# VH-VL binders against UPF0166 protein aq_448: the designs that were tried, part 1

Every score and structure here is a prediction.

Target 1, 96 residues: UPF0166 protein aq_448, of Aquifex aeolicus (o66756)
Amino acid sequence: MKEVLMRIYSSKEENLEDYINKLFEGGIRGAVVLQGIAGFGKGREFHSEEIEVLSYELPVVIEVVEDREKLLNFLKENRETFKNCYITFERVKVWE
Positions, changes and structure headers below are counted from each chain's first letter, unless a header gives other numbers; Kabat numbers aren't used for antibody chains.
F, E and O stand for the ipSAE by ESMFold2-Fast, ESMFold2 and OpenDDE, each averaged over both directions (binder to target, target to binder). V2 = 0.75 x the mean of E and O + 0.25 x the DockQ between their complexes.
[cut] marks letters that were taken out.
Atom coordinates printed by the task and the answers are left out, and those that the model quotes come from them; centres of patches stay.

## First folded at step 1 (VH-VL)

Design d01 (framework fv_dalutrafusp)
Fold by ESMFold2-Fast, scan of step 1:
Structure d01 (fold): chain C 96 residues (1-96), chain A 122 residues (1-122), chain B 107 residues (1-107)
Amino acid sequence: as target 1 above (96 residues)
Amino acid sequence: EVQLVQSGAEVKKPGESLKISCKASGYSFTSYWINWVRQMPGKGLEWMGRIDPSDSYTNYAGKFKDQVTISADKSISTAYLQWSSLKASDTAMYYCARLEYYDFWSGPFDYWGQGTLVTVSS
Amino acid sequence: DIQMTQSPSSLSASVGDRVTITCRASQSISSYLNWYQQKPGKAPKLLIYAASSLQSGVPSRFSGSGSGTDFTFTISSLQPEDIATYYCQQSYSTPYTFGQGTKVEIK
């Protein structure tokens, strides 16, 4: 059995509940949600009103540590749910 | 250039052990899975299993679980397929083929070895 | 396990003919389907991946299409060097499974 860290990147905060529910239903051990609070790239205009508005649009990252094959099968079964997410994997060692 | 070079043909009797090899060159060996595929005489292709050479993690098709062992030695960029006790039904051509590490669910086998013919008869 | 079924099992065609082979999966595999060519006495060679993507160095007369459960492989103008057995393969889930193969011969 090998574990991997999966990160699900999504700009659709409104879909977060669906993502979490699918992970729970799929028997995934746990998930941690991290949210970007602000950012900038191209351009320099940055207002406090803009910050409030952007709070609904900022990317979230869901981190999952699970068995490689279980996670692969979960994603294939739930492809439509995660179709607009950018998903990465990396090998990890879990301290137990 | 990318190459997978397999060991030569083998003629064995039932009950004998055998280990065949697949030597990779021209790419980062640990960045690709090595898959083993069986082709019985006059028949189609059957996936047997695969190995991640970076940590020797293996996956097997259920039919081949406990019938063969897949291993790899990253120091010499070589993968292996091994039988502890051959059966006449193991007579087949065996191919190795690579698969990009992060495409383990969706990628193709883009390069194949030339094949190793194994004949098991009494 | 996902079963892959090809049609036809064999065909004979003339040089210049359009050849079409179909492949059906027992369940949806999205676009995770590959096509391989195997010439007599040789290892399989990748021609098409992700249902419709042409592998680098493969002639443009080869093409693939489809998604879900139904897939098609086409040779637009058959050449003598195309005599081979062609296999589809799903890479959607392990165990990876292949179709039974389609033998293409010249008349």
Scores: ipSAE 0.005, ipTM 0.616, lowest interface PAE 11.7, mean pLDDT 84

Design d02 (framework fv_dalutrafusp)
Fold by ESMFold2-Fast, scan of step 1:
Structure d02 (fold): chain C 96 residues (1-96), chain A 124 residues (1-124), chain B 107 residues (1-107)
Amino acid sequence: as target 1 above (96 residues)
Amino acid sequence: EVQLVQSGAEVKKPGESLKISCKASGYSFTSYWINWVRQMPGKGLEWMGRIYPGDSDTNYAGKFKDQVTISADKSISTAYLQWSSLKASDTAMYYCARHDYYDSSGYPDAFDIWGQGTLVTVSS
Amino acid sequence: DIQMTQSPSSLSASVGDRVTITCRASQDISNYLNWYQQKPGKAPKLLIYAASSLQSGVPSRFSGSGSGTDFTFTISSLQPEDIATYYCQQYDNLPYTFGQGTKVEIK
């Protein structure tokens, strides 16, 4: 397995622009930003948005599909930028 | 030191069950795949399958899918290879070997650490 | 499954000789090939990964090259401790498959 799906969990209010710029500068093939609509975390406070109002209290997820080696090297070179993020990896197969 | 230590040699009769082990130490057990490789006497290496201990995901070579079960116990950093009913044709040396899920060591799917091997002899 | 074929199956050479063995994949595997050394009675040892990258701690007399379907492993100056069986292994697709091995002996 050569490809991985990486998810970066972050606050939309904090550092999102820097994360996206680093991924772009690192030559990452593509990144998609998704915003949660409802959820609760470690504080167990339920958060939801109304259709007409976006809330920065909900987590933002940046999804990247890229070669494992390239992504690992990218993260090593940008340790400070991503040090406070939750980052998860998932094995994926890319359809050609 | 990073190492994989396998259980000792086994002498069994056809029809008996067997479970051999591969104990990992010196690294994060849940972050590496554990592979099982068979070597019949005087023959080459055959990949049997692998397990990712972090989520117990498994892959088997087709030849071995219905012959063996691969499992792992995260609490004791140990992977297992099991037969429900041994055959004389299962006589072989069995090796466990790891490879990195992420290329943290710079080794893409390379079996960088191997166990010493477990000799299984099945005879009537 | 991807079939891996090594050539020769065995060879005898003198200390100091250049030894070359080849490995052919039944389909394109890019550079996703490893080489292992197995000494009698011992577990295999990784020598080369990604077709041409030398594993840390492995002597520089060992090298690998190739891409696609044809790969070469070379020992530039054979030493007595190099007497072993050498295996190639592809990791492009599951199941992982090994070549049949090349036994290297001293004359």
Scores: ipSAE 0.000, ipTM 0.594, lowest interface PAE 12.5, mean pLDDT 84

Design d03 (framework fv_dalutrafusp; at its last look DockQ between E and O 0.18; V2 from the best seeds 0.00; counts 0 for: pae E 9.6 > 2, placed apart)
Fold by ESMFold2, look of step 2:
Structure d03 (fold): chain C 96 residues (1-96), chain A 123 residues (1-123), chain B 107 residues (1-107)
Amino acid sequence: as target 1 above (96 residues)
Amino acid sequence: EVQLVQSGAEVKKPGESLKISCKASGYSFTNYWINWVRQMPGKGLEWMGRIDPSDSYTNYAGKFKDQVTISADKSISTAYLQWSSLKASDTAMYYCARQGYSSGWYEDYFDYWGQGTLVTVSS
Amino acid sequence: DIQMTQSPSSLSASVGDRVTITCRASQSISSYLNWYQQKPGKAPKLLIYDASNLETGVPSRFSGSGSGTDFTFTISSLQPEDIATYYCQQSYSWPLTFGQGTKVEIK
């Protein structure tokens, strides 16, 4: 159906390893983790490399490009893991 | 207030074309999929297909593929269901329904429904 | 396609009775099952989503439960305004499919 870009916003200390393992075990085509240098979320707690060097609180984004229905079915099967995550979807056109 | 207002009842003959409408209001039309559901007289509900109004991407249930066309005009927040050639077996009530939203992603439940459009096809 | 089988196809009960409707899926759908109410001559109305969550404004006498293949919809105390046909619908995968409906009447 549609190719989408899914972004999961997380931190290095939160649940990153679990999310990646679930994506891998679920047969998702691939995932890339992008590390943020600084950021804040809904709680407006500021995080940056300067103040988070010795912790895993630095922001990360997990990006996945995948068929929309496959990804939604994956999230349904793993709802408990991802239900409270900040996750966005964006329609994309994949260059082939 | 989220509202889906469908076009009025239609009485048609076999072979005629028809396009019925579903006008959305009270929300951002392009952010939610519109689904079409058929209910034949005295029967249950059948999912026909859906459209993403933002780019007109459509999915159809197998039995309705090539039988109907689902479209949308986002400039007037309206979705359409159309037949190029009606059959008597197309006599039914047709509903449009908005696909719900939960926890940052769309869900496949229908939280708002149009009032229905009765289509009667008789020779 | 995932087939949804409701039981019973119809029932009659008295005001105040507990009413139970079951819905069985042809394969596991986790908890992705929704319940709709359709009163005569009206559009369907969502009552319960994801097996057990009440939609906003739905009276608490309505409830749902289940996971996997077997699901239950319950009206704890039937009211006169609950006369309707009730449908389950799986939202696990495309194409979305409905049960055949259960007609609830007052005897």
Scores: ipSAE 0.006, ipTM 0.660, lowest interface PAE 9.6, mean pLDDT 84
Fold by OpenDDE, look of step 2:
Structure d03 (fold): chain C 96 residues (1-96), chain A 123 residues (1-123), chain B 107 residues (1-107)
Amino acid sequence: as target 1 above (96 residues)
Amino acid sequence: EVQLVQSGAEVKKPGESLKISCKASGYSFTNYWINWVRQMPGKGLEWMGRIDPSDSYTNYAGKFKDQVTISADKSISTAYLQWSSLKASDTAMYYCARQGYSSGWYEDYFDYWGQGTLVTVSS
Amino acid sequence: DIQMTQSPSSLSASVGDRVTITCRASQSISSYLNWYQQKPGKAPKLLIYDASNLETGVPSRFSGSGSGTDFTFTISSLQPEDIATYYCQQSYSWPLTFGQGTKVEIK
């Protein structure tokens, strides 16, 4: 079982299009972009549409299911693009 | 016990083709990348490339791209390194090595090595 | 490509001596650095992975440290069986690259 779920945490305005393009160009099976209601990252800045004083840059999560080594290879080839992203991996079973 | 057993030494002439092998045992062949490393006589180690035996996906170092071909036959747990036309400069020891991944992420270390295949190319 | 430079290229020390080898990367590689031992006429053997993790079965006299660009490999007490060439290897980016090696001999 080699597939994993990769999650890339970012913000709506933070190079989202570039991330998606890189994933596509890298031959990744697919990617889904999820928009969060609110959140905070490494900078401890809270992002929400409900709080005027806070940033309106909503959190974004890009989810990818792909072979683990392929994803690691991909990230290694694209370290500069994703260097400031928070990325997690979770083992998954794929039903086909 | 994990083992990588490589084919025997080769003596070839320039222009000849060659395909050497690395047979794996003691683990699930398709779960680990196989890497090839060159070591010219009296010199250091050079990463050539790797293959995912599960789907034959490959990566090559730039200097070896289009110079060699890495392949695998998962039905017999064997990886291959081949040349279409050998050069004298291809004289070297060639190692296959399994890439470990068990405990973490992003680590590309070689936890098991074949015994090496000496390739001598001379007129 | 990331260049890995080891120092020294060779050294000779006595049994029981502390041996230190350094490896410098041409750019930051975080902790993605491995150390291998290659004895004469043998294939390389993994000793340290991810800068400081001792591979299973490797004697505790071997250790590694460092991050970013500067790394250190240490043999706390050199033994006769440690005669070998040692290589660092970065796994930060493609292509994977090795240092030029450090030959360790016994006086």
Scores: ipSAE 0.052, ipTM 0.763, lowest interface PAE 4.0, mean pLDDT 90
Fold by ESMFold2-Fast, scan of step 1:
Structure d03 (fold): chain C 96 residues (1-96), chain A 123 residues (1-123), chain B 107 residues (1-107)
Amino acid sequence: as target 1 above (96 residues)
Amino acid sequence: EVQLVQSGAEVKKPGESLKISCKASGYSFTNYWINWVRQMPGKGLEWMGRIDPSDSYTNYAGKFKDQVTISADKSISTAYLQWSSLKASDTAMYYCARQGYSSGWYEDYFDYWGQGTLVTVSS
Amino acid sequence: DIQMTQSPSSLSASVGDRVTITCRASQSISSYLNWYQQKPGKAPKLLIYDASNLETGVPSRFSGSGSGTDFTFTISSLQPEDIATYYCQQSYSWPLTFGQGTKVEIK
């Protein structure tokens, strides 16, 4: 078994509930949601969070650490749910 | 240009060991998986297994797990397929093929193939 | 393991004919199916990936369709250089598995 860090990139409000529910249903060990404060994506539109503004489209990253093959099979089975996400993998060592 | 160049044809006796190679060029070797595919004379294609050269992580089809060893040397951009003891039933053409990771997803298709190594095992 | 069955095992057609090959999976594989062309004495070449996507540099006369268990590969107008054996491959589940191949010859 080899663990990887998977990052799922999406906008702040875009389908987050569906993503988290699918990961939970798929038996993924855990997921952490991080909110960006500035960035741009495929559309090349710059987004920035400011303390005085409550509603902007801000980047969200869901981070998951899990067995590589389990994640690949999970993504294949849930392709429609994640088809519009930008997803990256990074190999990690888990200390137990 | 992306190329996978395989070692030359081999004629061996049953019981002998053999290691064939697949040398990659024209791309970053560690960013792509290398797969091995067998084709017995007059038959179709059989997936044997694959290796991720960045960390030598391997996957094997159950049928081949105890028959062969897949390895890679990233310092010379070369993947290997090895038998400790050949059998006549190992007579086949062996192909290596590249599998990419693109746009954040693993691509489970083989975009570039080596030319093949013919292995003949006879007494 | 997922079994892939192609039909027909071989066919002969004339230049300009529409050629259709089918591939059936023993269980649903969504759209995770690839098509390869293998000419005599040569390594296979990717033509179609993910059921219907044409690989770069592949002529537009080649197309694929289908999802679930039933898939189709079509050559809209057969050319002499298309003489080859064609293989489907599922990439849904490990181990990856190929169909037995369909040999295409010209009359």
Scores: ipSAE 0.077, ipTM 0.709, lowest interface PAE 6.4, mean pLDDT 84
ESMFold2 (binder alone), look of step 2: mean pLDDT 92; pTM 0.935

Design d04 (framework fv_dalutrafusp; at its last look DockQ between E and O 0.13; V2 from the best seeds 0.00; counts 0 for: pae E 12.0 > 2, placed apart)
Fold by OpenDDE, look of step 2:
Structure d04 (fold): chain C 96 residues (1-96), chain A 123 residues (1-123), chain B 107 residues (1-107)
Amino acid sequence: as target 1 above (96 residues)
Amino acid sequence: EVQLVQSGAEVKKPGESLKISCKASGYSFTDYWINWVRQMPGKGLEWMGRIYPSDSYTNYAGKFKDQVTISADKSISTAYLQWSSLKASDTAMYYCARGYDILTGYSYYMDVWGQGTLVTVSS
Amino acid sequence: DIQMTQSPSSLSASVGDRVTITCRASQSISNYLNWYQQKPGKAPKLLIYAASSLQSGVPSRFSGSGSGTDFTFTISSLQPEDIATYYCQQYYSTPLTFGQGTKVEIK
């Protein structure tokens, strides 16, 4: 099992076109952009144990299923583009 | 001090093999790309390829693919550029240059350059 | 491959003059562009990265601007030590590619 699901967490205000273009130019087999209805990320602040200030930027998740090694090399070559993104990897089985 | 030191000038004949070196110091060798750039006499800069020393992942420009081999030895922080059979047209100055990688988080630019290795190939 | 078209190929200007070099990419490269200076007999030196960011230690008379396909490199006041060939270089995608270079001389 070599394929993984990569999720790139971003916001609607970020340069999504650039992300998609980079994935395409990198020869990644495919990408899907999902839009969330609400969320918070790095911009959140804690004022107390009970109070949290949330960022209400619209969350965006880019999902990619691809060979793990290919994705690692892709990110290695495109660090600047995705440097502020939160990225996760999950093992997946691809139905063939 | 961060620096790249390249091997000395080479005078070769066509058909001979050659391996030139680029030794890095002053930083973590495995965390940055090493690029090779060719400059023929009186001409511009040509990106040949690069290597990520941590795993020896390489990229080549099309015109240099299968024409040269880029490698690295992490144990001595040294990158290499080699030819199996030199041609007269390989006469040029060759530079190695450090490029930022994923561990740095910075833009990918070549901020540190070797002094260059002059390769002369003639009969 | 992304082609970088640099202009002019050469120019001659007086000390104190404003010098402008342009670089055009065959496709959009966002701001993934660097500018290098190469003095005669020396290795190239990074001056500008990310289209407009000045490398540490580089004089403020050097600047860069642009995004997408059209970029500009400027020397606000040409100095004698600025005699060199200047190159743009994209890092949007591999292979990395340089412009043809612009030779800058002083009258």
Scores: ipSAE 0.016, ipTM 0.712, lowest interface PAE 6.8, mean pLDDT 88
Fold by ESMFold2, look of step 2:
Structure d04 (fold): chain C 96 residues (1-96), chain A 123 residues (1-123), chain B 107 residues (1-107)
Amino acid sequence: as target 1 above (96 residues)
Amino acid sequence: EVQLVQSGAEVKKPGESLKISCKASGYSFTDYWINWVRQMPGKGLEWMGRIYPSDSYTNYAGKFKDQVTISADKSISTAYLQWSSLKASDTAMYYCARGYDILTGYSYYMDVWGQGTLVTVSS
Amino acid sequence: DIQMTQSPSSLSASVGDRVTITCRASQSISNYLNWYQQKPGKAPKLLIYAASSLQSGVPSRFSGSGSGTDFTFTISSLQPEDIATYYCQQYYSTPLTFGQGTKVEIK
């Protein structure tokens, strides 16, 4: 049984509900959403909470700890939903 | 450039142990599964199991579980298939094959195969 | 375990013929299916992955289709070098399983 930490990076908060619904419907045992206060992506456009007083498009990161094979199958079944997301994986060891 | 080179043919007697090898080159060995596939004389392909060399995680087809051991030595980019006590029914061609890791975004199928190792078990 | 059943077990066709091989899974495997070619005395070679995606460097006369339980592999115009045994293989779940193989010969 191998567990990994998956991080899904998004620059638009309005997509978040769809991502969370897909994770829940896919049987993922848990997810945590972290809100970034500043960052930039592939276009190298800098986004900051202090500078974006007229903007609601703050960066978010969704973290999931789950079985590796389960996450692989989840991503295969949901390719279109996550095709433009920047996604990283890390091996983790869960204390139980 | 990407290659899997297997150890040479083996002729053994029932009851003997055997460890055959599959040496990888031209890619990051720890980033891909290594599968083992058996082909008995005149028969089709059978998946035996696989190993993820980074952490030695393995899974086996049920009929091969506890019959063989799959291992890897990442320091020399080599995977192994091992029997503690060979049977005449182990006579077959054995292939190693790289593949199935969607996390790399590279391959989730067996795209590179070794040349095969013929194992003959008879007295 | 997911059983993969190929049909036919063997066939003979003339150069230029369209050849069709089918593969049925014992349960839905979505599009998680590969096709391999094995020439006599050689290791298998991947031709098609994800049911219909052509592997790099594979001639366009080879194609695949299907989803769920029923899959089809086609050689649009059989060539002499296509004499081989062809295998389907599911990767939806472990254990990974192959079909029994289809031997293709030229008459």
Scores: ipSAE 0.006, ipTM 0.601, lowest interface PAE 12.0, mean pLDDT 84
Fold by ESMFold2-Fast, scan of step 1:
Structure d04 (fold): chain C 96 residues (1-96), chain A 123 residues (1-123), chain B 107 residues (1-107)
Amino acid sequence: as target 1 above (96 residues)
Amino acid sequence: EVQLVQSGAEVKKPGESLKISCKASGYSFTDYWINWVRQMPGKGLEWMGRIYPSDSYTNYAGKFKDQVTISADKSISTAYLQWSSLKASDTAMYYCARGYDILTGYSYYMDVWGQGTLVTVSS
Amino acid sequence: DIQMTQSPSSLSASVGDRVTITCRASQSISNYLNWYQQKPGKAPKLLIYAASSLQSGVPSRFSGSGSGTDFTFTISSLQPEDIATYYCQQYYSTPLTFGQGTKVEIK
């Protein structure tokens, strides 16, 4: 099994653009950003015509499925970019 | 103690098959890579490839991809290097070495080495 | 493949001398470089990892420095037991590659 699923955990807005750009520049095909959902309950300025929304910072997860060696080499090349991220790997089977 | 113990020296003829072993002890065998490194007489070190025993994923240096097979048996904590047909040019010392991979490969080094297996193939 | 070139190929020095070996990578490898010592008839031993980190149990006279393409390994005061061949090795990408080795002898 050559393929692995890599998950990169980060805060909601933190450096997403740089992470995605590095993955693209590194030749990684396909990256998906997942984030939590904010609920209702926290209002904006009263004069706003917007709906009250409960907003809470939730982790952002970037998911990548790629060849194992390619991902390890990518992370080594981009050590500084991803140094503050929590990163996990999981073996997956890609259906062809 | 953490150690890798390799099988004994082999003397073979060209065309013969051979399988040498590297037995791990003192650590979780499935959590570390096992690397194979060749050293021809009087020459330097050449990385041949490696295996991650947990899933038997292998990675080979291009030069060795069609020459050898690397495998592992996690039930006995042993890795193997195998030739289907030896050549005189396979005469060398073969080392196995544990690969330490920290946090998805950010730090990787071979910290524990076997004592080596001398393979002599007469021409 | 990343090529690793060591300099010099061999050297002779006196006990107590400062010995310096260099290693050059054909492309930038950040700090993903290890140094190994191999004494005659024995398996290699890891001395330095991540370019500059001393492996536990290794004498402090050994040190490493550098990043990118140029790396240096130093023995601050050569001892008789340091007679060996020293190898650099990159782990930035597979295949892992070693330098050709530097043989250190005492004159």
Scores: ipSAE 0.006, ipTM 0.621, lowest interface PAE 11.2, mean pLDDT 83
ESMFold2 (binder alone), look of step 2: mean pLDDT 92; pTM 0.941

Design d05 (framework fv_dalutrafusp)
Fold by ESMFold2-Fast, scan of step 1:
Structure d05 (fold): chain C 96 residues (1-96), chain A 121 residues (1-121), chain B 107 residues (1-107)
Amino acid sequence: as target 1 above (96 residues)
Amino acid sequence: EVQLVQSGAEVKKPGESLKISCKASGYSFTSYWINWVRQMPGKGLEWMGRIDPSDSYTNYAGKFKDQVTISADKSISTAYLQWSSLKASDTAMYYCARPDYGDYVGWFDPWGQGTLVTVSS
Amino acid sequence: DIQMTQSPSSLSASVGDRVTITCRASQDISNYLNWYQQKPGKAPKLLIYAASSLQSGVPSRFSGSGSGTDFTFTISSLQPEDIATYYCQQSYYTPLTFGQGTKVEIK
């Protein structure tokens, strides 16, 4: 197996359930959802879960470790579902 | 305009090394895989393998894994196909090709114009 | 590896004729079947992708259909400039594999 770490970046929390369901239906071994808790950058925007007036519109990242070819085929089959996501791949070595 | 421009024809002897190139322009080179396809004289098309220029990850068809090396130099938007020791059976037209969009599609547009490699004694 | 069987190996037809080429995959490849045209001395040109989608700039006389294992490519009215070898290709599994090609000639 040639594993890669695939990260799916989404700004829409309401789509999360659909993304997870597709990954599960596609036979992906597992997925972890990470949510940003604070951040800032070029936009000079600071946001944090500690500030109630911010609507908790923090970026969501779905991380998957799986065989690269399996993920490429999964994305082909689910192109419409993930069309608004920024997706990256990174080679990883799984410790056994 | 998106295009792939390949190096010129090569005439070599068995045992010699060779490296041919495929230069990409008009798009983000690291955003698309580059594929290599062989066509022996009078024969059909054979997919050899591909490279993701962003991390140099390669994927080869089994029969080509031990015969060639695919590489890329993202600083000059160029992919390469190389042989350490050519055989007469390597005589063929070699094409590079890009997926139409993204790295998850396998239909190719554009194609390079081809590099004819002739290996004879 | 997925084997692609293309039929016929060659055909001769008259200008204006309807030409049909078939392609069969050894396993289910869904709709990930593409068709290319190759004229003598030239690189292949994508005509149809995802079994039935016409590539931008390609004349509407070219069409594709099928899914699973059986696919068809049609030229509704053969023109002189259509003389070429046509290849099917599956892009569902690696290694990507091509059919052996169909040479289309005019009588």
Scores: ipSAE 0.000, ipTM 0.603, lowest interface PAE 12.8, mean pLDDT 83

Design d06 (framework fv_dalutrafusp)
Fold by ESMFold2-Fast, scan of step 1:
Structure d06 (fold): chain C 96 residues (1-96), chain A 123 residues (1-123), chain B 107 residues (1-107)
Amino acid sequence: as target 1 above (96 residues)
Amino acid sequence: EVQLVQSGAEVKKPGESLKISCKASGYTFTSYWINWVRQMPGKGLEWMGRIYPGDSDTNYAGKFKDQVTISADKSISTAYLQWSSLKASDTAMYYCARLGDYVWGSYPTFDYWGQGTLVTVSS
Amino acid sequence: DIQMTQSPSSLSASVGDRVTITCRASQSISSYLNWYQQKPGKAPKLLIYDASNLETGVPSRFSGSGSGTDFTFTISSLQPEDIATYYCQQYDSLPYTFGQGTKVEIK
C-alpha cells in the first residue's frame, strides 16, 4: 500500500467528535488524537507545558495513517467538515 | 455477531457470465476490506483480490486482474465477484473473507470467512 | 510475488504426538505471517497471527515461531479434532500469498 501520515490540526477541541465520526463513517482504518503541550502561532501567545491539565486552547492533532488516494477521496467528500482545519500529508513507510 | 453469507452453488457452461455475492452483517461494512480467495478442487488457497466498500478501492492479484471484477453495493452490505466469460479452469470453491480491524498496530488477518460458493464450469 | 513453500505436504501422526510444519518465504517477510486451519468442507479459520500470536479462543497446544524467511507451526499434542489442512499466509506485500498447505491425518 502507498500509505501517508495525515495530520489534521485544529484549535477547536469541541469539533473532535464530529471529525472522528466522519473519519469512521468514511471507512478510514484508524485515527489517534494528540494534544499539544506548548506552542505559539500568529498571535505569539506562548502556551506552556507547565500546566497540570492540558488546556483546550492548545492545538489538537488527529493523526491518520492510510492509503493516499483513499484519504484524498475522503477529504473531497467531506470538504465542509474539515474546511477550517490545517491538514498536512507526509509519506511514510509502515513496518508491517 | 459478524457474519458473511455467500450465494449458492452455480453450474455454468464455458462462455457464460456469472456474478456471485457475499453479504455482510454484524459490523460496519464500509470500514473493512472484503477479500476473495479461490480454492481449486483438491488444491490450496489463492488470494484473488480485495475491495474496500467505503470507497470501492480495489487490489487484484496479477493473475486475476483481467479475469474477474470485484465490486460492492454499500446499500445492501454485499460484495461481488464477477466473470464476463467463464472457463472450465474457473471451476473452484470461492470464499469471501473480511480483513480484521485495520487500526494502528493491527494485523492484516482474515478473521471472518463466508461459507464458500462452489462454481462448476463444464460443457 | 512472494512464494510460500510448506513442508511437509502431508503427514500422519498419532493422537498425542507433537506435529511440526514449516513454511519458507522466497524473501524476508519479517513476522508478517498468519496460520490457518481448514477442515474438510469448511472455510479456513485463523489460528496464529504475526508469526507467533495465538488468536482468541484457539487452544494453547497450537503455537508459531520464526521470522524472516523460516517459520514453524507446532501442535504440541495432536487431538482428533485437529485433523485438517494447515496454511501459512504472508502479508508483507500484495498480492497476499499462501503456502500450498499441509494435510494432517491420524495414523
Scores: ipSAE 0.000, ipTM 0.587, lowest interface PAE 15.8, mean pLDDT 83

